# VHH binders against Phenylalanine--tRNA ligase, chloroplastic/mitochondrial, part 40

Target 1, 376 residues: Phenylalanine--tRNA ligase, chloroplastic/mitochondrial, of Arabidopsis thaliana (Mouse-ear cress) (q94k73)
Amino acid sequence: AVDIGGVAIARNDVVREDDPTNNVPDSIFSKLGMQLHRRDKHPIGILKNAIYDYFDSNYSNKFEKFEDLSPIVTTKQNFDDVLVPADHVSRSLNDTYYVDSQTVLRCHTSAHQAELLRKGHSRFLVTGDVYRRDSIDSTHYPVFHQMEGFCVFSPEDWNGSGKDSTLYAAEDLKKCLEGLARHLFGSVEMRWVDTYFPFTNPSFELEIYFKEDWLEVLGCGVTEQVILKQSGLENNVAWAFGLGLERLAMVLFDIPDIRFFWSSDERFTSQFGKGELGVKFKPYSKYPPCYKDISFWISDLFTENNFCEVVRGIAGDLVEEVKLIDQFTNKKKGLTSHCYRIVFRSMERSLTDEEVNDLQSKVRDEVQKKLNVELR
Short names: E, the ipSAE of ESMFold2; O, the ipSAE of OpenDDE; V2, 0.75 times the mean of E and O plus 0.25 times the DockQ between their complexes.

## First folded at step 16 (VHH; framework vhh_3k1k_2)

Design r02 (from p02 with V50Q; at its last look DockQ between E and O 0.89; V2 from the best seeds 0.85)
Fold by ESMFold2, look of step 16:
Structure r02 (fold): chain B 376 residues (1-376), chain A 120 residues (1-120)
Amino acid sequence: as target 1 above (376 residues)
Amino acid sequence: QVQLVESGGALVQPGGSLRLSCAASGFTFSDYAMRWYRQAPGKEREWVAQISYSGGRTSYEDSVKGRFTISRDDARNTVYLQMNSLKPEDTAVYYCAARYIYGWETEDHWGQGTQVTVSS
């Protein structure tokens, strides 16, 4: 059991082997209590605190901070409250970890917006772990951390400004986020690019020119009025933004692989003891990889995400990448074969051939059993 | 697998018109926002236009507003870019992108591009 926000969460609250919709493995359950964002000597926690410092220093009416909300939410909170269409692909078991048919591990911190607005909060930051079924490589991990901000305005705020409420909110948002980007990255060239999110209109992305490339920093926009109306705030406007902490921390600290954030190795953790930005991670060694290929005729049960879940379940953080390297379709029989390359590499030591062969053997056995594929 | 194939690029004179299309396969087309980008020689790729899931929200980069129109036909899994009043500065390779959106995160899938050249 883990405690989050004063609530004890047991394994059987999350891993429900008797529910056919449950797709949460033990490897994911084990992450619920780790809360990297709450560790002041960890890159994720350092980044969160730096963002808090910006808002504390620049806003006299301080933003309320929520960093310990439960990641177990309803499908209504995670999808409906943020205007995701009822039949959208993101609701699939392929993309989302389901506890049961109405309960998920949150995929974004926006799952808490309606609850916080209903409770009367109007200026807040939410930080937390988020969960998505995903591929395996150096920048993708099924658990990562988001922070979002939300700010509600009343007519008194924009009356007399010469602007309508939407323009007022959009301009305030852009000023706020340009300041945040300068706080984190220094004097950098910035650009705004239009985008689309179901829950904001207009919607924007902020990009900065940093280390000789354009870096996506965050998404943001003016909150859809339907969302505010549903919380009794129809006379108001609001803005919101969201960002992924790992992506920014990898750039700010020079961390080359997302798996490092989960390391307890003191060669990693000791480098961040000052608890402040400006530290550049110094790699201690890059150990040799071992490549193993697996080929099979795919089944109706097969998806790449299902395959990656099998590989993660067996090899954990010993797998660096899973990549499709070949496809072949036998048109006469209507059968399709996939060939995947699995890259095994520990962040902490060299692996022996015997260790890798054992892992690969277990992957071959489990993929046949769980995904009904035929090895070739 | 996701596949995007652009077509319709050509050489045209200033003031002329072109219609680009992008045929999509390997995903549920109606669940994706669709976008056009362009890249001129020696320059970075830049966003040009986008259209939401339903087609009800569109937006355009300032230099093409009023001249370009994005549209989508979900029955044919195709997005279009109607380009009118073309100028030499519109010369570029034009790329179609399908954007997966979930919460604040996005992931783009790219086509191979189609060349548009505007010269007198």
Scores: ipSAE 0.805, ipTM 0.928, lowest interface PAE 0.8, mean pLDDT 92
Fold by OpenDDE, look of step 19:
Structure r02 (fold): chain B 376 residues (1-376), chain A 120 residues (1-120)
Amino acid sequence: as target 1 above (376 residues)
Amino acid sequence: QVQLVESGGALVQPGGSLRLSCAASGFTFSDYAMRWYRQAPGKEREWVAQISYSGGRTSYEDSVKGRFTISRDDARNTVYLQMNSLKPEDTAVYYCAARYIYGWETEDHWGQGTQVTVSS
């Protein structure tokens, strides 16, 4: 059992083999409770603390902090309460880890907004691990960390300002987040880009010019009024933002691969200390990759995410990347073939040919078994 | 596989009009926000316009407001950019992007682009 916020979570609470809607593998369950964001000497924790410092200093400790909320949430919390359409693809078993038909591993920290608002919290930061089924590459991992900020305003706040409530909230939001960006990155050029989120209107992305490129730092916006109304705050306005901690940490700490965040190798962990924001990761070794191709006729059970789950289940963090390199459709047979390149590379050691061959063989067997594909 | 194919790019005179199209395939079109970008020679790619899932929300870069209109036809899996009152400054390769939105996370799928040239 794993303890999160004083609540014990057993394996059978998350991995339910008897439920056909359950798609949580043991590899994902094993990540529960690790709480990297609460480790002061970990890059994710260091970054979280730095953000906390910003809010504490600039907002006089007015923001409540939640960092140990359970990642097991209802579909209502995860989707409905944040105005994701009922038939949206993100709700699929392909994209989301389901415990059962009504319960998921949270895919974003926004899953907690409505609950916290209903409980009477008006300013808060939620930080935690989130889960999604995704591809395999240096920037995608099925478990990563997000921080969400939320701030509610009352009519008394914007009355007399000469601004409507939405403009007031938006300006406050931008000011807050520009300050945060400067706190983290120093003096950088910034720009705002319009975007779309179902739960905010208007919606923005903040970009900073860093290392000769524009980097998206976070998404944000003015909270949709219907969300506030549902929480009994119909006369209020609010802003919210969400940021990915790994994304920022990779840039701030020069970490080249998202897998490092989960490494227990002392060569990695020893490089960071409490409060040491901006320390640059020093590569200790880059081991050679092994490339293996796999081709198969796809089936009705096949999705790229399903395939990645198979690969992860077998090879774990020994896989750096899975990439589609070729596809062919036989119109006469009505079949489509995919060819994927699997890049095997350990961050800790050199892989032997024998080891890689064994892993590849297991992938070949398992993909046929689980996805009913036909190998070519 | 996600595919986006832009079309409609051409050489036009200043003050002229052009309609770009982007045909999408390989994904559920209606579940994606659609965006247009452009990249002029020697410049960075910049956002131009956006339309939400149902088309109920649109937004534009300031320089194109009042001149450009983004729209979508979900039945045809196509997004459009109507460009009026074109200026030489609008010369660029225009790219269509399909944006997957998962909470705060976004991922864009890109087309190959279509060349728009505004010149006298």
Scores: ipSAE 0.893, ipTM 0.953, lowest interface PAE 0.5, mean pLDDT 95
ESMFold2 (binder alone), look of step 16: mean pLDDT 86; pTM 0.876
OpenDDE, look of step 16: ipSAE 0.884; ipTM 0.948
ESMFold2, look of step 19: ipSAE 0.788; ipTM 0.917
ESMFold2 (binder alone), look of step 19: mean pLDDT 86; pTM 0.878

Design r03 (from p02 with Y53F; at its last look DockQ between E and O 0.94; V2 from the best seeds 0.87)
Fold by ESMFold2, look of step 16:
Structure r03 (fold): chain B 376 residues (1-376), chain A 120 residues (1-120)
Amino acid sequence: as target 1 above (376 residues)
Amino acid sequence: QVQLVESGGALVQPGGSLRLSCAASGFTFSDYAMRWYRQAPGKEREWVAVISFSGGRTSYEDSVKGRFTISRDDARNTVYLQMNSLKPEDTAVYYCAARYIYGWETEDHWGQGTQVTVSS
């Protein structure tokens, strides 16, 4: 059992083998409660604290901080309250971890917006672990950490400014986030790009020129008025922003693979003992990769996410990448063959040929069993 | 497999018009926001236009606003960029992108691009 937000959560509350809508494996449940963002000597926690420092210094501690909210939320909180269309693919069992038909592991921290607004909070930061079923490579992991901010304005805030409420909020947002980017990255060239999120209008991305490339730092925008009306805030305007902590930390600390964040190896963890930004990760020995290919005729049960879940369940963090390297479709017979390359590489040691062959053999067996594919 | 194929790029005189198309396959088209970018020789890639899942929201980079129109046809899995009043500065390779949105996280899939040249 883990304690999150004052609630004890047992394995059987999350991993429900008796519910056909449950798709949470033990490997994902094992991540609940690890809360990397709450560790002051971990890159994710260091980054969170640096962002807190910015808001504390520039807003006189007016932003309330939530970092221990339960990741178990309703589908209404995770999707409907943030205006995800009812038929959107993100709601599928293929993309989202479902505890039961109405309960998910949150896909984003915005699942808590309505809850916090109903409780009377108007300026807040939410930080937490978020979950998605995804592919396997150095920048994709099914659990990562997100922070978002939310700020509500009242008519007295924009009255007399000469601006309508939306323009006022958008300008305040951009000023806030340019300051944040300077706080984290220093004096960098910045640009704003219009974009689309269902829960904000207008919507923006902030990009910075850093390490000789343009990097997306965050998404943001003016909160859709329907969301505010639902929370009893019809006469208000608000802004919101969200950012992925791993992606920023990888850039800020020179961490080359997202799997490092989950390492307990002292050669990794000891480097962050100062609890400060400015540390650059020094890799300890690069271990050789081992490549194995697997080819099969796919079935009706096959998806890439289902395949990656099989590989992840067997190899854990010993798998670095799963990549489709060949695809053949026989249109006359309606058969499709896929060939995947699995890259095995430990972050902590060299793998033997025997270990890799054993892992690959288990993958071949389980993919046939669970996904009903026909090996070639 | 996500696939995006742009077409319609050509050589055109200043003041002329072109319509770019981007045919999409391998995903549920209506679940994706669609975007156009362009990259001129020796320049960085820049965004041009974006259109929401349903097509009800659009936005444009300032230099093309009023001249370019993004639209989508979900029945044909195609996004369009109508370019009017073309200027030499619009010369670029134009890229179509499909954006998957999952909360605050986004993933882009890119086409190979189509060349637009505006020259007298």
Scores: ipSAE 0.799, ipTM 0.931, lowest interface PAE 0.8, mean pLDDT 91
Fold by OpenDDE, look of step 16:
Structure r03 (fold): chain B 376 residues (1-376), chain A 120 residues (1-120)
Amino acid sequence: as target 1 above (376 residues)
Amino acid sequence: QVQLVESGGALVQPGGSLRLSCAASGFTFSDYAMRWYRQAPGKEREWVAVISFSGGRTSYEDSVKGRFTISRDDARNTVYLQMNSLKPEDTAVYYCAARYIYGWETEDHWGQGTQVTVSS
């Protein structure tokens, strides 16, 4: 059992083998409770603390901080309350970890907005681990961290400004986030891009020019009024933002692979200290990769994410990348064949051929068993 | 496999009109926001327009407001960019992008682009 915010979460609370909707593997459960964002000497924690410092300094501690909310939330919280369409692909078992038909591992920190609003919180930062079924590469991990910011305004806030409520909120939001970007990255060129989120209108992305490229820092927007209405705040306006901590940390700390965030190797962990924002990661040893190809006729159970789940379940963090390298359709048979290259590389040690062969063999067996594919 | 194929780019005179199309395949088109970008020679890629899942919300870059219209046909898995009153400064490769949205997380799929040239 893991403890999060004083709540004990047992394995059987999350991994339910008797529930056909449950798709949470043990590998994901094992990440619960690690709470990297609460580690002061960890890059994610360092970044979180830096953001906290910004808000504390600029908003006189007006923002409440939530960093230990349970990642187990209802589908209503995770999807409906943030206006995700009922039939949206993100709701699929392919994309989201389901505990049961009504409960999921949160895929974003915005899952907590409605609850916090109903409880009477008007300014808050939510930080926590979020979960998504995804591909395997240097920038994708099924567990990562987000921070959510939320700020509610009342009519008395904007009535004297000469601005309508939406414009008032949007301008405040942009000012806040531009300041945050400067706090994190220094003096950088910034630009705003209009975008779309279901739960904000208007919606924006903030981009900064960093290292000779434009980097998307975060998404944000003015909260849809219906969300506020549902929370009893129909006369209010609010803005919200969300950012991925790993994404920013990789840039700020120059970390090349998202897997490093989960490393307990002292060669990695010793490089960071409390409050040391922007320390550049120093590579220690790059071990050689081992490449293994696997080809199979795909089945109705096959998705790339399902395949990646199988691979990750077997090899864990020893897999650097899974990539589709070839596809063939046999029109006579009505079957499609995929060939994937699995890159085995440890961040900690050299892998032996025997070890890699064993892992590959297990992947081959498991993919047939779980996904009913036919190996070629 | 996700595919986006732009078409409709051409050489036109100033003041002319073009309609760009982007045909999508390999994903549930209606679940994605669609965007147009453009990149002029020697310049950075810039955002032009966005349209929401259902098409109920649109937004445009300031320089194209009133001249460009983004629309979508979900039945045909196609997004369009109607470009009116074209100017030489609109000359660029235009790119279609499909955006997957998962909370605050987003992922873009890109087309290969189509060349639009506005010249007398």
Scores: ipSAE 0.890, ipTM 0.957, lowest interface PAE 0.5, mean pLDDT 95
ESMFold2 (binder alone), look of step 16: mean pLDDT 84; pTM 0.850

Design r04 (from p02 with T28R; at its last fold request DockQ between E and O 0.89; V2 from the best seeds 0.88)
Fold by OpenDDE, fold request of step 20:
Structure r04 (fold): chain B 376 residues (1-376), chain A 120 residues (1-120)
Amino acid sequence: as target 1 above (376 residues)
Amino acid sequence: QVQLVESGGALVQPGGSLRLSCAASGFRFSDYAMRWYRQAPGKEREWVAVISYSGGRTSYEDSVKGRFTISRDDARNTVYLQMNSLKPEDTAVYYCAARYIYGWETEDHWGQGTQVTVSS
C-alpha cells in the first residue's frame, strides 16, 4: 500500500484484474506514491518550488498549495466538471487509465478545481502526478506532473477598473504568467496565442523564445462561468492555468529523455540540489540502441496506445521509442498491416543482444495474446 | 492514419477572395479543435485562426479580423478559411492543424499546406 495525503491506497484499490473496466497495469500502480514533485532535490521538485517562490513573493502567500491530493478521482471530476464532452475520445479506455467505470487516475490537475472551489478555496496551486495512456518516445511517459493555478475575483476587484470582469481576469492572468515565465527563464521574448480549451473562455497559450525556438510554456484562460456557477460563485470571475513540469524541466535542465525523471541512478540524481533551478544535466555514458521491427495485421483490439502498453509492460524503461515505419492495406482482404520499429536503449547500461531478443520475443507473443494481431 | 489535406490556394489580386479547405481523415473530427496557420517567405509560422468543438467559438489573429472567417463541417470532416479583402501581406503557405485536447495538454496534427499568393 502507498500513502498519499494520509490515505492508504492498496494495489487492489487500483489494479482490478477481474473488472473489465479496469485498465491499470502494475507498472503504473508502482508509480503511485513516488511523489517526485515533493522531492526538493529532484528536478520536478526544484521547478515546483521555484514556481511556489514566484507566487509567494508576488502575491504575498495568498495562494494555497495542494500537492498531496489523491490521484484517484471520479469521471465527473476528471471530465464533466471541466466541460469535456460526454462522448469525447479522451474519455476512452484508449486514452485514460480507469480504476472502474466511474473512477480514473487523474489525467490533469484540473480534476481538482471544482472540489476546491466548493470547499471555499479561491486562490490555489495544485501540483501532482497525472496519468495518460500515450506513445513511447523521449518526451512522452504515461506518468508525468502538472501544476494548476486558479484565482477567483469578486465584483469589488474589477469594479472601478473600467474593465469588464472577463477582461480584468484575462489581464491579471497574462501579467501573472508573464512574470512567472521571466522568473523561470529570465528575460525572454513572449507571445500570446489564442486557442481553445473546453473549460476556459477565452483561452490562451503562452510562448517564449528560448534557445532559438518558440516554446509553448502553458495553457490558460478565463474560467467558463458555468463552472463557477456550479460551485456557487455565479457572481465571480476566475482564471486558470496549467503547465507540464517535465516539459519545462527538460528545457531548463537540458534533460534529453523523460525517462530520466524516474531514474534512481546516482549519476543522474546527484546532479541536482535543492533550489538549484537551471542546473544543466551532464550526460554520462550513452549506451547503444538496438532496433527491432515488428509487423502484424491489425485487429479490432489494436490501437497504438494499446500496443505501447504491451511494449511497456514487457520492457519497461528499456524502450526509448516505438514508431510506425510502414503500413499498407490489402483491399481484397480488408486487412491493414503495420510495421513498428522498437528502439531498445537503457539509460543505465548496455543491453545485450540476447536480452533484447528475449524482450522482442515476449512482445511478439504478448501482442498476439492481448491484441489478437497476426504477426507477419 | 491521421491525414489533413489543404486545398484552395491560388494566385489572386489584392482585394480578392479565396476559400481554403482542409479535409481530415483517420480520426474523429468532431473531437478536435481546428486551427489555421500561415508561413510567409522568410518568416516564422504564425497562428491565424481557431475554431472550437461544434464551431461555437472562434478567434482570429488581429491582422485578419474582419476579413477571414473560420468554419467547420463535421459531417464532411472539413474546416474552412474564407479569406476576403486579401492583401499582399497575406501571401503565405497556409496550414491546417487538428488539435487533440486532453485537459491542458495538446497534440497537433498538421497538413502539408497550400500556397496563397496575393499580387497585382
Scores: ipSAE 0.924, ipTM 0.969, lowest interface PAE 0.5, mean pLDDT 96
Fold by ESMFold2, fold request of step 20:
Structure r04 (fold): chain B 376 residues (1-376), chain A 120 residues (1-120)
Amino acid sequence: as target 1 above (376 residues)
Amino acid sequence: QVQLVESGGALVQPGGSLRLSCAASGFRFSDYAMRWYRQAPGKEREWVAVISYSGGRTSYEDSVKGRFTISRDDARNTVYLQMNSLKPEDTAVYYCAARYIYGWETEDHWGQGTQVTVSS
């Protein structure tokens, strides 16, 4: 059992192998409660604290901070309350971890917006672990950490400004986030790009010119009025922003693989003892990879996400990448074959051929059993 | 397999008009926001326009507002860019992108581009 927000969460609250509406494996359950963002000497926690410092230093009316809200939320919280269309593909079992038909592991921290607004909070930051079914490579992991901010304005805030409420909020947002970007990255060139999110209108993303490339820092916008109206805030306007902590931390600390954030290896963890930005991760060794290919005729049960879940369940963080390298369709028989390359590489040691062969053998057996594919 | 194929690029005189199309396949088109980008010779790729899932929300880069119009036809799995009052600075390869949105996270799929040249 793990304790999040004072509530004990048992394995059977989350993993229900005999329930067809549950798709949460033990490998994902094992991440609940680890809360990397609450570790002051971990890159994710250091980044969170640096962002907190920016808001503490620049706002006399403090932003309230929530970092221990449960990741187990309703589909209403995760999707409906943030205006995701009822038939959108993100609601599928392929993309989202379902505990049951009405309960998921949150895919974003915005699942808590309505809850916090109902409780009377009007300026807040939410940080937490978020979950999505995903592919396997050095920048994708099914559990990562988001921070978002939310700020409500009342009519007296924009009256006398000469601006309508939406313009006032958008300009305040952009000023706030430009300051945040300078706080984290220093003096950099910035540009705003209009975008679309269902829960904000207008919507923006902020890009900075950093290391000879444009880097997306965050998404943001003016909160859709429907969201505020549903919380009794019809006469208000608000802004929101969200950012992925791993992506920014990888750039800021020069961490080359998202798996490092989950490492307990002292050669990694000891480098962040000052609890401050400005540290660049110094690699201690890059161990050799081993490549193994697997080919099979796919089934009706097959998706790439289902395959990656099997691989993660067997190999954990010993798998660096799963890549489709070939596909072939026999149109006469209506059969499609895929060939995947699995890259095994430990961040902590060299793997032996025997270890890798054993992992591959287990993958071959399990994918055939669970996904009903025919090995070639 | 996800595919985006742009078409309609051509040589046109200043002040002229052109309509770009981007045909999509391999995914449910209505689940994606659609975007146009362009890249002029020697410059970095820049955003031009975006259209929401339903088509009810659009936005444009300042230099093209009032001249360009993005639209989508979900029955044909196609996004369009109508370009009017074309200027030499509009010369670029134009790219279509389909954006998957999952919370605050996004992932783009790109087309191969179509060349637009505005010259006398």
Scores: ipSAE 0.821, ipTM 0.935, lowest interface PAE 0.8, mean pLDDT 92
ESMFold2, look of step 16: ipSAE 0.808; ipTM 0.935
ESMFold2 (binder alone), look of step 16: mean pLDDT 86; pTM 0.872
OpenDDE, look of step 16: ipSAE 0.915; ipTM 0.965
ESMFold2, look of step 19: ipSAE 0.815; ipTM 0.936
ESMFold2 (binder alone), look of step 19: mean pLDDT 86; pTM 0.875
OpenDDE, look of step 19: ipSAE 0.916; ipTM 0.966
ESMFold2, fold request of step 20: ipSAE 0.819, 0.802; ipTM 0.935, 0.935
ESMFold2 (binder alone), fold request of step 20: mean pLDDT 85, 86, 86; pTM 0.868, 0.871, 0.870
OpenDDE, fold request of step 20: ipSAE 0.923, 0.923; ipTM 0.968, 0.968

